# Miniprotein binders against Putative cysteine synthase, part 34

Target 1, 336 residues: Putative cysteine synthase, of Sinorhizobium fredii (p55708)
Amino acid sequence: MLHTTVTQLIGQTPVMSIDVPGRNATLVLKIEKNNPGGSMKDRMARSMVIAALQDGRLPPGGTIVESSSGNTGTGLALAALEFGLRFIAVVDHHAAPDKIRMMRALGAEIRYVEGDFREDEVAVVERQRLAAQLGAQLPGALFMNQSDNPANPEGYTGLVDELVAQLPDGIDAFVGCVGTGGSMTGISQRLKRNNPAVRTIAVEPAGSIVFGKPGHPYYQSGTGTPAGDEVGKVLDYGCIDEGVQVTDTQAFETARYIARRKGLLVGGSTGGAIYKALEFIGAGKLTGTVVTTVADGGEKYLGTIFDEEWMAKRRLLDPAIAAQLDGWLFGKARAA
Key: E = the ipSAE of ESMFold2; O = the ipSAE of OpenDDE; V2 = 0.75 times the mean of E and O plus 0.25 times the DockQ between their complexes.

## First folded at step 18 (miniprotein)

Design h2 (from e1 with L44F; at its last look DockQ between E and O 0.89; V2 from the best seeds 0.72)
Fold by OpenDDE base, look of step 18:
Structure h2 (fold): chain B 336 residues (1-336), chain A 116 residues (1-116)
Amino acid sequence: as target 1 above (336 residues)
Amino acid sequence: SPEERMEQAYRYMLRGRFDEALKRLEEVVKENPDHPEALYNIAFVYFFEGNDEKSIETFERAIEVDPSNVLYWLWLAWLLHRTGRPEEARKVLEEALQRFPESERLKEYLERRKEE
C-alpha cells in the first residue's frame, strides 16, 4: 500500500528475537521506535485524535492540548498535522530538549509550566492543571488527558494484531512498562482475550506508586506514576498478573548494554522492561515467547542515559548490571 | 446489526484500519442507503485516509439525508476551505447559519475562522 499521510506509517513495526541460552525462552522485541514519531505513543495519539474528531468533541480545525514528556506530544503533533489541528504541548523545564525540539519541528506550540522543581522531580500535577486550563479556555480546544482517555488503550489493539501475525507459534508472556497504563492495558487485555494463559508483567520505576509501593523520585521518564500524582484511569489492574519495579540503574545500564552488545538503541523504560524480562526468564518464572516493546529509541537519550558523565554524576552506573546481563544472555557471568 | 457494525467500524478507525472500517460501514449503507450516521462515518473514513474529494461528496450526501446535524455542515465547510474552494464553503456556512442560528458550535467555528 502506498501511504499518503505520515500517520499511515504508524504500526507494522518489526520484531527482533534475542535468544536466551540455557533457557526455554526467547525474548522478542517489538520495535515500536520505528513509528514515524519514534515511539509507540504514535498509536495512542492517533487513536485519541480520531476518537475526538468522530465524536465531535474536537471540531474541524480545533486545538488539542496535552501534558507530555515528549513521546505523546510527538505523536499528537503528527496527528495534528495530518488532520489540520493546532497542538499545544504543556511541558516542564525538565523535559528533554531534543523531545521539545522534535515537537516544535512538527509544528507543536510549547507551553512551559512555571515553578521551581528538582531535576528528579516531574511536575506532572502542574502540567496537568495547565493543560486542563488551556483546554477549557481556548475556543475549540480539547484537553486529551491521555491517562484517563479510553482511546489510549484502544490505540494498541493493532499492535497485538501485528504481534499475533508475526508470532504464529504464540505469545507466552508480555513484559511492558506502565506509565499512563494505556499500552499495558490495551496490549494485555487483547493478548489475554486471545489466550488467557498469557502472563502479563507490568514494570514501573522504583519510586512509582502504581503498585502501592512508597513513592520517591526517579530518573526514568515517560513511565510510572510519581508520588503526588494519580494512577491513570485507563489502567486495568485486572489484566496484569504481576506488577514489579525496576531501578533507574537497572533500566539505564540495560539500555546501555543493549546498545553495546546488540547494536540496538533503546530508551530507558525499555531498558527496564528488558532487564525485568531477562530476570524473570533467568529465574525460570517466564518461559516460551516473551514479548517486550521497544517503546522508544535510545537516540533520544544520547546526552543522558548514554552519556557516562551524566550517569556518573547521578551515581547511576553499576557494572554489576552488565555482568548480570552477560550471565543471562551469554551464559557466563563476567567475573567482577 | 447495523449498530454492531458501526461499533466495529469505530474500533477499526481507532486502530487506523480504515479499510476495514469502510467495509463495515458500507455494509450498513448497503442495507440502508439513507443511514445518516453511517454516511457521516464513511465521510470520516475518507477524510482520515486523505481522500478529501470523496469525503466532501459523502458529507454532502449525509446532509441531503439529514440536514439537521450541524456537524455535517461544519465538516463540509471545513473540507471545502481546505481543498481551496472558499466560495463553496461560504455558501455552505451561509445556509448553515440560516438553519442553525443559535448553534454554539457554528458560532465557535466562525469565530475561529475570523482569527485565521
Scores: ipSAE 0.502, ipTM 0.802, lowest interface PAE 1.4, mean pLDDT 92
Fold by ESMFold2, look of step 18:
Structure h2 (fold): chain B 336 residues (1-336), chain A 116 residues (1-116)
Amino acid sequence: as target 1 above (336 residues)
Amino acid sequence: SPEERMEQAYRYMLRGRFDEALKRLEEVVKENPDHPEALYNIAFVYFFEGNDEKSIETFERAIEVDPSNVLYWLWLAWLLHRTGRPEEARKVLEEALQRFPESERLKEYLERRKEE
């Protein structure tokens, strides 16, 4: 198909399989890093902007405001550029310079919160406060409010339609990350409408509060709900069969493993989802076709996850993770 | 029903399936060529596809059918300005001011235009 806009290039992403024959399973990776903004967030950003324009909350030539220095910000910048809107991205001074440069290259206006934040702390609450304030005070402005916006999960229903067409023999499980809950909710609800027996597993960082566990700092970006923030209203717990935690070490070592063993650069949250998918497969808890998403690419993490000094300084290296993954991926289920 | 087709079109728009959205909306217009909400959404689909010229034409048709919705006027004026037709945009806004003197949306749009 010949498209005339960048936002029409969102979606229709390929799948890649990794057979786990000793465990009677196939891990299928939905390659969402191939979206034009580099992540699955392109889908929800387009959806939220279209919804707001169509229902009149966002006027022609208006202003989008959102708290994000990551993938949501890139997706909103793309949509704003395409639809003739201003975009104000509310960030803090710990934001990675390359992520800021990407948003600026797409025309975003950057607004910094003020405050003294530790490197391992994220000023999410203050950024969201300023974003809401700007949305309320500036004429023609609207805070997208991704965590409470029903157009967020709706933006992912097309991903499921693609998966169903790409995997006509069926999907037995989905293992996905939970940040706002948009992708987990949108994908899981749609999958269960197609097949109520599908198993859905939500993965959050250790230290995230989505499933009621105690909060503590974590390095995984673009996922989880940190202490002091509220779980997004878009999350539908009813469509999630199990919630589990993954440590930064497990997630990041898995991302590094996949890069070296499969040639696929994935982001940290993807590493966490793959780790848990393989752990469940290795334990015999999941069989058949197990889907997870490559939510973004590892190219954005070359100075962190894929930097030995960065990992070592934070005590995140653990060579035993690769051995665990080898055992799950290439080992065999014990005969009864 | 027209309402069901409109809801389907909305869902397709959110997924970026503009061809499917347009198909559903055109079915509504086939039954009722002067359906104002269907024309409004068709104009949006053209805009989302980057087809400003067809979007303008469709908003003009929507206004002809139902001149009472200020959003049609604001979108038309904005699209005319964006495509290098500012005199036409100004005339559309002048007529909108006469029709909607108490519109909060129109006042807000004009305030932003002064700042620009």
Scores: ipSAE 0.823, ipTM 0.938, lowest interface PAE 0.9, mean pLDDT 91
ESMFold2 (binder alone), look of step 18: mean pLDDT 80; pTM 0.743

Design h3 (from e1 with F47Y; at its last look DockQ between E and O 0.93; V2 from the best seeds 0.88)
Fold by OpenDDE base, look of step 18:
Structure h3 (fold): chain B 336 residues (1-336), chain A 116 residues (1-116)
Amino acid sequence: as target 1 above (336 residues)
Amino acid sequence: SPEERMEQAYRYMLRGRFDEALKRLEEVVKENPDHPEALYNIALVYYFEGNDEKSIETFERAIEVDPSNVLYWLWLAWLLHRTGRPEEARKVLEEALQRFPESERLKEYLERRKEE
């Protein structure tokens, strides 16, 4: 099909399989970094905007407002541009400069929250407050509130339909990241409706509070619920079989490893999901076709995750992770 | 049922599956040509697909069937303006003002347009 709009480029993303030697399992990556905004968030962004336009909460030519670290904002910027809307992204000073640049390039207006925050501290509460305020004060504006928006998880139903078509032999497990909970809920609910036997594993950063563990700072961005924030209402715990944590080191070293060994640039949250998927497969806890989404691309993290100095300064490097991954993917430990 | 088809169409719209949405909506209109909500959603689908002309035509039909929904008028006026038909847009807005003199939505829309 010949597409005529940028939002038509959303979805129909490819899959890539990774064989796991010595195990009756295949890791399948759904390459959501190939969406026009560079992440799976394009799906939910379009969904939320269409929902708001359809029911009249957002008027023709109105303004959408959202708090975002980048991926959601980029997706919303695309939708806004396509559908003739104004978009205001509320960010903090810790937002990745390239993500800000990307949103601006797509016509987004950027509003910064004020205050003093640590590098590893996300000003989520302040961003949400400001976004809500702008949504209420500006004529024709709507705060999208992705964490509590039912159109968020609904936007991922199509992803499952694609996977089912791409994997005719079936899907045995899904390992996904949990941030707002939209993708985890949307994907897991649909998978289980098709096949109740599908195992669903939700991965959050160590230090995230989604599954009741103590909160502490972490470097993974766009995933988890930090201490002091609230778990998104869109998250359905009932469709999640297990909630697990992955450390920053595990996540980032895995992302680095996948780039070096497979030539695929994946983001940090994806690195974490891949690590946990392989860990479960290695332990014999998951078998068959195990699906993980490449939520975004490593291209967005070249100056952080993929920068040796940046990683070293923060003590995030651990060669043991690469050795572990070699063990899972090649059946031998990496020589020290 | 028509209601079920409408719900299915809505879900397809959220997924960007506009072809499937349109198929469901057209089935509703086939059974009931004067179904205003179906016409409204068809108009939106055309808009989301980037077909402004068909969207305009369909909103006109939706208004003809049900002129009591101010949102149809706003969409029509907005699309006419967007497609370089400002005089027609003005006429639509004038008629809307006569029909909905107390509409806050219409007032807000007009205020925003003045700022552009």
Scores: ipSAE 0.876, ipTM 0.954, lowest interface PAE 0.5, mean pLDDT 94
Fold by ESMFold2, look of step 18:
Structure h3 (fold): chain B 336 residues (1-336), chain A 116 residues (1-116)
Amino acid sequence: as target 1 above (336 residues)
Amino acid sequence: SPEERMEQAYRYMLRGRFDEALKRLEEVVKENPDHPEALYNIALVYYFEGNDEKSIETFERAIEVDPSNVLYWLWLAWLLHRTGRPEEARKVLEEALQRFPESERLKEYLERRKEE
């Protein structure tokens, strides 16, 4: 198909299967790293911008504002470029320089919070305050507010439409990561509307507070809600059958395993989702077609997850994880 | 039913399924050819697809049907300017100023254009 705009390249991503025949299951990976901005966030960014233009909150040629130096910021920069908008990304001085460079390459304006900075929680609050202030003060500007924006989860319903068409025999379970809750909510609600029996498993980092567990630091990026932050209002707990935690070691060793055994470079949160999906399959808790997303690619993590010294220094290496994964993938189903 | 088609079209727009959005909007316009909100959304879908010519044409129709919505005028002027037709954009804005002399949206748009 011949497209004329970059935002038309969002979606229509392929699926790849990993059969687990001894467990009567197939793990299906939805390859969201293939979106033009490199992540599934492209879908929600387009959705939020289109919603704001459609309902008149954002005028033609206006300005979008958001607190993000990650995948959401990249997606918004791409959408702003395509739809003739300015994008102000509000960041702090802890933002990775290469992520800032990427947003600038896509035309984003970078605004740093001022003053002496406190710990990370305080910086997040100040970034959000500045973003809201800019949206209110600048003529023709709008703070996207991804954590409280219903167009966020709505942007993922097309992912489900694609899955249904790609998997006509049906989907028995979805295992997904939870950050703001947009993708987990949007995908799970749509899947359950099609089939109320579908199992939906939300995966958060160990140390994330989404499901009421004690907070502590973790290395997984783009997922979870750290202590001191609030869970996004877009998260619908009612569409989630089970919330589970995955450690950094489990997530990162799984990402490394998939790279070496399947040639697919996946991000850290994807490693966590795959780990939990295989654990549930291995325990006989999930059978049939089990879907997870490759939310972003491992190419962003070559200096961390895929760097032996980075992993070793942080005591994240554990060869037992590969053995565990081998057991789940190649072991026989438990007797009934 | 028309309200359901409008909502379906909106959700298709958010998913980037612009052909499906147009299909629903065209069904609304078939029953009510002067439906201003449907025309507005058709014009937006053409814009999102990169079809500036059809977007401009459809905003012109939306204004003809409902000249009271300043947002349609702003879109038309902005699209004309963006496509290298600044004299036509100027005429659209001059007429909009006559119709909406106290519009905050129009004042805001004109202030931004001065900075450009």
Scores: ipSAE 0.846, ipTM 0.949, lowest interface PAE 0.7, mean pLDDT 90
ESMFold2 (binder alone), look of step 18: mean pLDDT 82; pTM 0.782

Design h4 (from e1 with F18Y; at its last look DockQ between E and O 0.95; V2 from the best seeds 0.89)
Fold by OpenDDE base, look of step 18:
Structure h4 (fold): chain B 336 residues (1-336), chain A 116 residues (1-116)
Amino acid sequence: as target 1 above (336 residues)
Amino acid sequence: SPEERMEQAYRYMLRGRYDEALKRLEEVVKENPDHPEALYNIALVYFFEGNDEKSIETFERAIEVDPSNVLYWLWLAWLLHRTGRPEEARKVLEEALQRFPESERLKEYLERRKEE
């Protein structure tokens, strides 16, 4: 089909398989970084905007407002541009400059929250407050509130339909990241409706509070629920078989490893999901076709995750992770 | 049922599956040519597809069937303006003002347009 709009480029993303030697398992990566905004968030962004237009909460030519660290904002910027809407992204000073630049390039207006925050501190509460305020005050505006928006998880139903078509022999497990909970819920619910035996593993950063562990700061962005924030209402715990945590070091070293060994640039949250998927496979806890989404690309993290100095300064490097990954993927430990 | 088809169409719209959405909606309209909500959603699908002309035509039909929904008028006016037909858009808005003199939605729309 010849597409005529940018949002029509969303979806139909490729899959890539990684063989796990010595195990009856294959890791399948759904390459969601190939969406036009560079992440899987394009799906839910379009869904939320269409829902709001359809039911009249958002008037034609209106304004959408959202708090975003980048990926959601980029997706919303695409939808806004295409559908003739104004988009205001509420951000903090810790937002990655390149993500801000991307949203601006797509016509988004950027509003910064005020205040003094640590580098490892996300001003989530303040961003949400300001976004809600702008949504209420501006004529024809709507705060999208992705964490509590039912159109968020609904936007990922198509992803599952694609996977089912791409994997005719079936899907045995899904390992996904949990942020707002939209993708985890949308994907897991649909997978289980098709096959109740599918195992679903939700991965959050160490320091995230989604699964009741103590909160502390972490560097992974766009995933987890930080201390002091609330778990998104869109998250359905009933469709999640296990909730697990991955450290920043595990996540980032895995992302770095995948780039070096497989030539695929993946984001930090994806690194974490891949690490946990391989850990479960290595332990014999998952078998068959194990799916993980490449939520976004490593291109967005070249100055952080993929910068040796940036990693070293924060003590995030650990050669043992690469050795572990070699063990899982090549059947031998990396020589020290 | 028509209601089930409408719900299915809506879900397809959210997923960007506009062809499937249209298929369901057209079935509803085939059974009931004067179904205003189906026509409304068809008009939206055309808009989402980037087909403004078909969207305009369909909103006109939706208004003809049910002129009591101010949102149809706003969409029509907005699309006419977007496609470089400002005089037609003005006429639509004038008629809308006559029909809905107390509509807050219409007032808000007009205020925003003045700021553009």
Scores: ipSAE 0.876, ipTM 0.954, lowest interface PAE 0.5, mean pLDDT 94
Fold by ESMFold2, look of step 18:
Structure h4 (fold): chain B 336 residues (1-336), chain A 116 residues (1-116)
Amino acid sequence: as target 1 above (336 residues)
Amino acid sequence: SPEERMEQAYRYMLRGRYDEALKRLEEVVKENPDHPEALYNIALVYFFEGNDEKSIETFERAIEVDPSNVLYWLWLAWLLHRTGRPEEARKVLEEALQRFPESERLKEYLERRKEE
């Protein structure tokens, strides 16, 4: 199909399967890194902007405001460019410079929070406050407020429509990462509407507080709710059958394993979701068609997850992870 | 019902399924050609697809049907300006000023246009 807009390139992403025949299961990867902004967040960004334009909260030629220096910011920048809007991204000085440069390349205006911040301090509350303030005070502006915006989870229902068409024999389980809860909620609710028996497993970093575990630092980005932040209001716990934690080592070693064995560069949170999906399959807890998303690509993590020195300095390397994965995929670990 | 088709169209818009949204909205307009909200949403879907000319035509029709909604006038003026028709945009805004002298939305829009 011949498209004339970038936002028409969002979605219709391919799937890739990994058979686990000794376990009566197939792991299916939905390749969301193929979206034009590089992540599944493109879907929710488009949805939130369309909703705001449709109901008149955002006027023609207006201004979008959001607290983000990651994938949501990129998605909003491309939607704003396409729909003739300004975008103000509210960030702090801990934001990665390349992520800010990407948003600027897409026309975003960058606003830094003001105040005294230690070099190791993230100003999450102040970013949110400034974003809300700008949305309320600037003429024709609106704070998207992704964590409390029903158009966030709604933006992912098309992903499920695609999966149903791509997998006509059915879907037995979904294993997904949880951050704000938008994708986990949107995907899980719609899957369960199609089949109430589908198993939905939410994966958070060890140290994330989404499922009531004690908070501590973690390296996984774009997922989880860190200590001191609030769980997103869009998260519907009722559509999640089980919440589980994955360590940075498990997630990152799995991403490295998939790159070497399958030629697919996945992000760290994707490595975590794959690890837990295979663990559940290996334990006999999941069979049939098990879906997870490649939420973003490993190309963004070449200087971290795929850098041996970066991993070693943080004590994240563990060759036992590859042995676990071999055992789950092939039924028997090779003798040393 | 028309309300059900409008709700379906809205959900398709959020998913980027513009062709399916248009089909539902066009069914509403087929039964009631003067349905202002359906015309508004059709105009928006054309805009989202990058079809500015059909969007303009449909906003013009929405205004004919319901001239009391200032948002339709703002969209039309903005689209005309965006597509290189500034004199037509000015005419639309002049009539909007007569109809809506107290509209905060119109005042806000005009202030933004002065800066541009």
Scores: ipSAE 0.870, ipTM 0.957, lowest interface PAE 0.6, mean pLDDT 90
ESMFold2 (binder alone), look of step 18: mean pLDDT 82; pTM 0.765

Design h5 (from e1 with Y109F; at its last look DockQ between E and O 0.94; V2 from the best seeds 0.89)
Fold by ESMFold2, look of step 18:
Structure h5 (fold): chain B 336 residues (1-336), chain A 116 residues (1-116)
Amino acid sequence: as target 1 above (336 residues)
Amino acid sequence: SPEERMEQAYRYMLRGRFDEALKRLEEVVKENPDHPEALYNIALVYFFEGNDEKSIETFERAIEVDPSNVLYWLWLAWLLHRTGRPEEARKVLEEALQRFPESERLKEFLERRKEE
């Protein structure tokens, strides 16, 4: 089909499979890095903006505001550009310069919070507070508020429709990352409406507080809820069968493994989801068609996850991870 | 039901499935050609898919059907200006000022226009 806007290129992403025949399973990767903004967040960004325009909260030619220097910010910049809106991205000084440059290239206005905050604690809260303030005080402005916006999870229901069309033999499990909870909620609720027996596994970084574990720093981007922040209101725990943690080492070594073995550059949170999906398959806890998303691409992490010195300095290298993955992918299921 | 068609169209809109949204909305207006909410959403769908000219035409129809909703006037004026028709946008805003002299939405829109 011949599209006339960039936002029409969001979605309809391909799937790729990795068979695990010794474990009676197939891992299916939904390639969300192929969205025009480079991540699955394009779906929710478009959804939130359309909802706000449709119900009149956001006037024509208005201003959207959000706390993000990552994938949500890129998605909102695309939507704002296409729909004739201003976008103010609220960031702190720890934001990656290349991500800020990308948002500026798409026309975003950048607003910094004051102070020297830790990225994983106070700075997140202050960024969100400033975004809410700007949305309330600027004429014609609206804080998108992704963590508490029902259009966030709703934006992912189309992903499930695509999956069921692409996988006519059915889906036995979904293993997804949880940040705000938008994608985990939107995908899991819709999957369970289609098949109540589907298993849904939510993956958070070790150090994230989504499932009540103690908070500590982690390097995984775009996922988890750090100490000092609140779990997103959009998260529906009722549609999640199990919440699990994945370490940075497990996530990043898996991303590196998939790049070397499959030629697919995936982001760090995707590495974590793949690691846990294969661990569950290897333990016999999941069989059949197991879906996870490639939420963003590894191309954005060449200076971190795929940089040997960056990994070594942080003591994240562990050759044993590749051996574990080989055992799960190519080993035989344990006889009961 | 018409309400079910409207809800389906809205959810297709949020998923970027504009063809599917338009199909449901046009079924609503086939049964009720003077359905202002359906016309409003059709106009928005045209805008979201980059069809400014059909969006303008549909907002004009929505105003004919329900001239009391200031939001339709703001969209029409904004679209006309954006597409290089500023004299027509000015006439729309002048009529909107006559109809809605106390509208907070109109005041806010005009205040932003002054800052440009």
Scores: ipSAE 0.871, ipTM 0.953, lowest interface PAE 0.6, mean pLDDT 91
Fold by OpenDDE base, look of step 18:
Structure h5 (fold): chain B 336 residues (1-336), chain A 116 residues (1-116)
Amino acid sequence: as target 1 above (336 residues)
Amino acid sequence: SPEERMEQAYRYMLRGRFDEALKRLEEVVKENPDHPEALYNIALVYFFEGNDEKSIETFERAIEVDPSNVLYWLWLAWLLHRTGRPEEARKVLEEALQRFPESERLKEFLERRKEE
């Protein structure tokens, strides 16, 4: 099909399989980094904008406002550009410079929260407050509020339809990251409607509070709920069979490993999901076709996750992770 | 039912499945050619697909069927302006102002356009 708009390029992403030796399991990666904004958030961004336009909450030529670490903002920037909207992205000091540059390149206005924050501290509450304020004060503006927006999970239904078509032998498990909860909910609900036996595993960063563990700072971006924030209303715990945590080290080392061993650049949250998927497969807890989304690409993290000095300075390197991955993927001995 | 088709169309719109949305909306219009909400959603789908001309035509039809919804007028005026038809857009807005003299939505819309 010959597309004429950038938003038409969203979806229909490829899948790649990774065999797990010695196990009756295949890890399937849904390559969502291939969306035009470079992440799976393009889906939900378009969905939220369409919903707001359709019901008149957002007027033609209006302004959308959102708090974002980058991926949602990029997706919203694409939708805003396509549909003739103004977009204001509210960001903090944690926002990756390249993600900000992408949003600006797409015509987004960037507003920074003010305050003194630690490098590992996400100013989520302040971002939300400022975004809500701007949405209320600016004529014709709407705060998208992705964490509480029902169009967020709905935007991922198409992803499941694609997967079902791409995997005719069925899907046995889904391992996904949980931030706002939109993708986890949207994907898991749809999968379970098709097959109630599908196992769903939600992965959050260590330090995230989604599953009731104590909050502490973490470096993974665009995933989890930090301490002091609230779990998004879009998250449906009822469609999640198990919630687990992954450390920054596990996530980032796995992303680095996948690049080196498989030649695929994946983001940090994806690294975490892959690590947990393989851990579960290795332990015999998951079998059959196990699906994980490549939520975004490692291209966005070349100066962080894929920078040795950046990782070392933050004490995030652990060669034992690579040894574990070698054991799972190639049957190699683990380092003692 | 028409209501079910409308709901299905909405879901398809959110997924970017505009062909499927149109199919269901057209079924509604086939049964009820003067269904303003169906026409409105068809116009939106055309817009989302990047077909401004068909969107304009469909909004005109929607207004013809139900001129009481200010949102239809705003969309029409905005699309006309966007497609380089400012005089036509002005005429639409003038008529809208006559029909909706107390509409805050229209006032806000006009205010934003002045800032552009």
Scores: ipSAE 0.880, ipTM 0.956, lowest interface PAE 0.5, mean pLDDT 94
ESMFold2 (binder alone), look of step 18: mean pLDDT 83; pTM 0.783

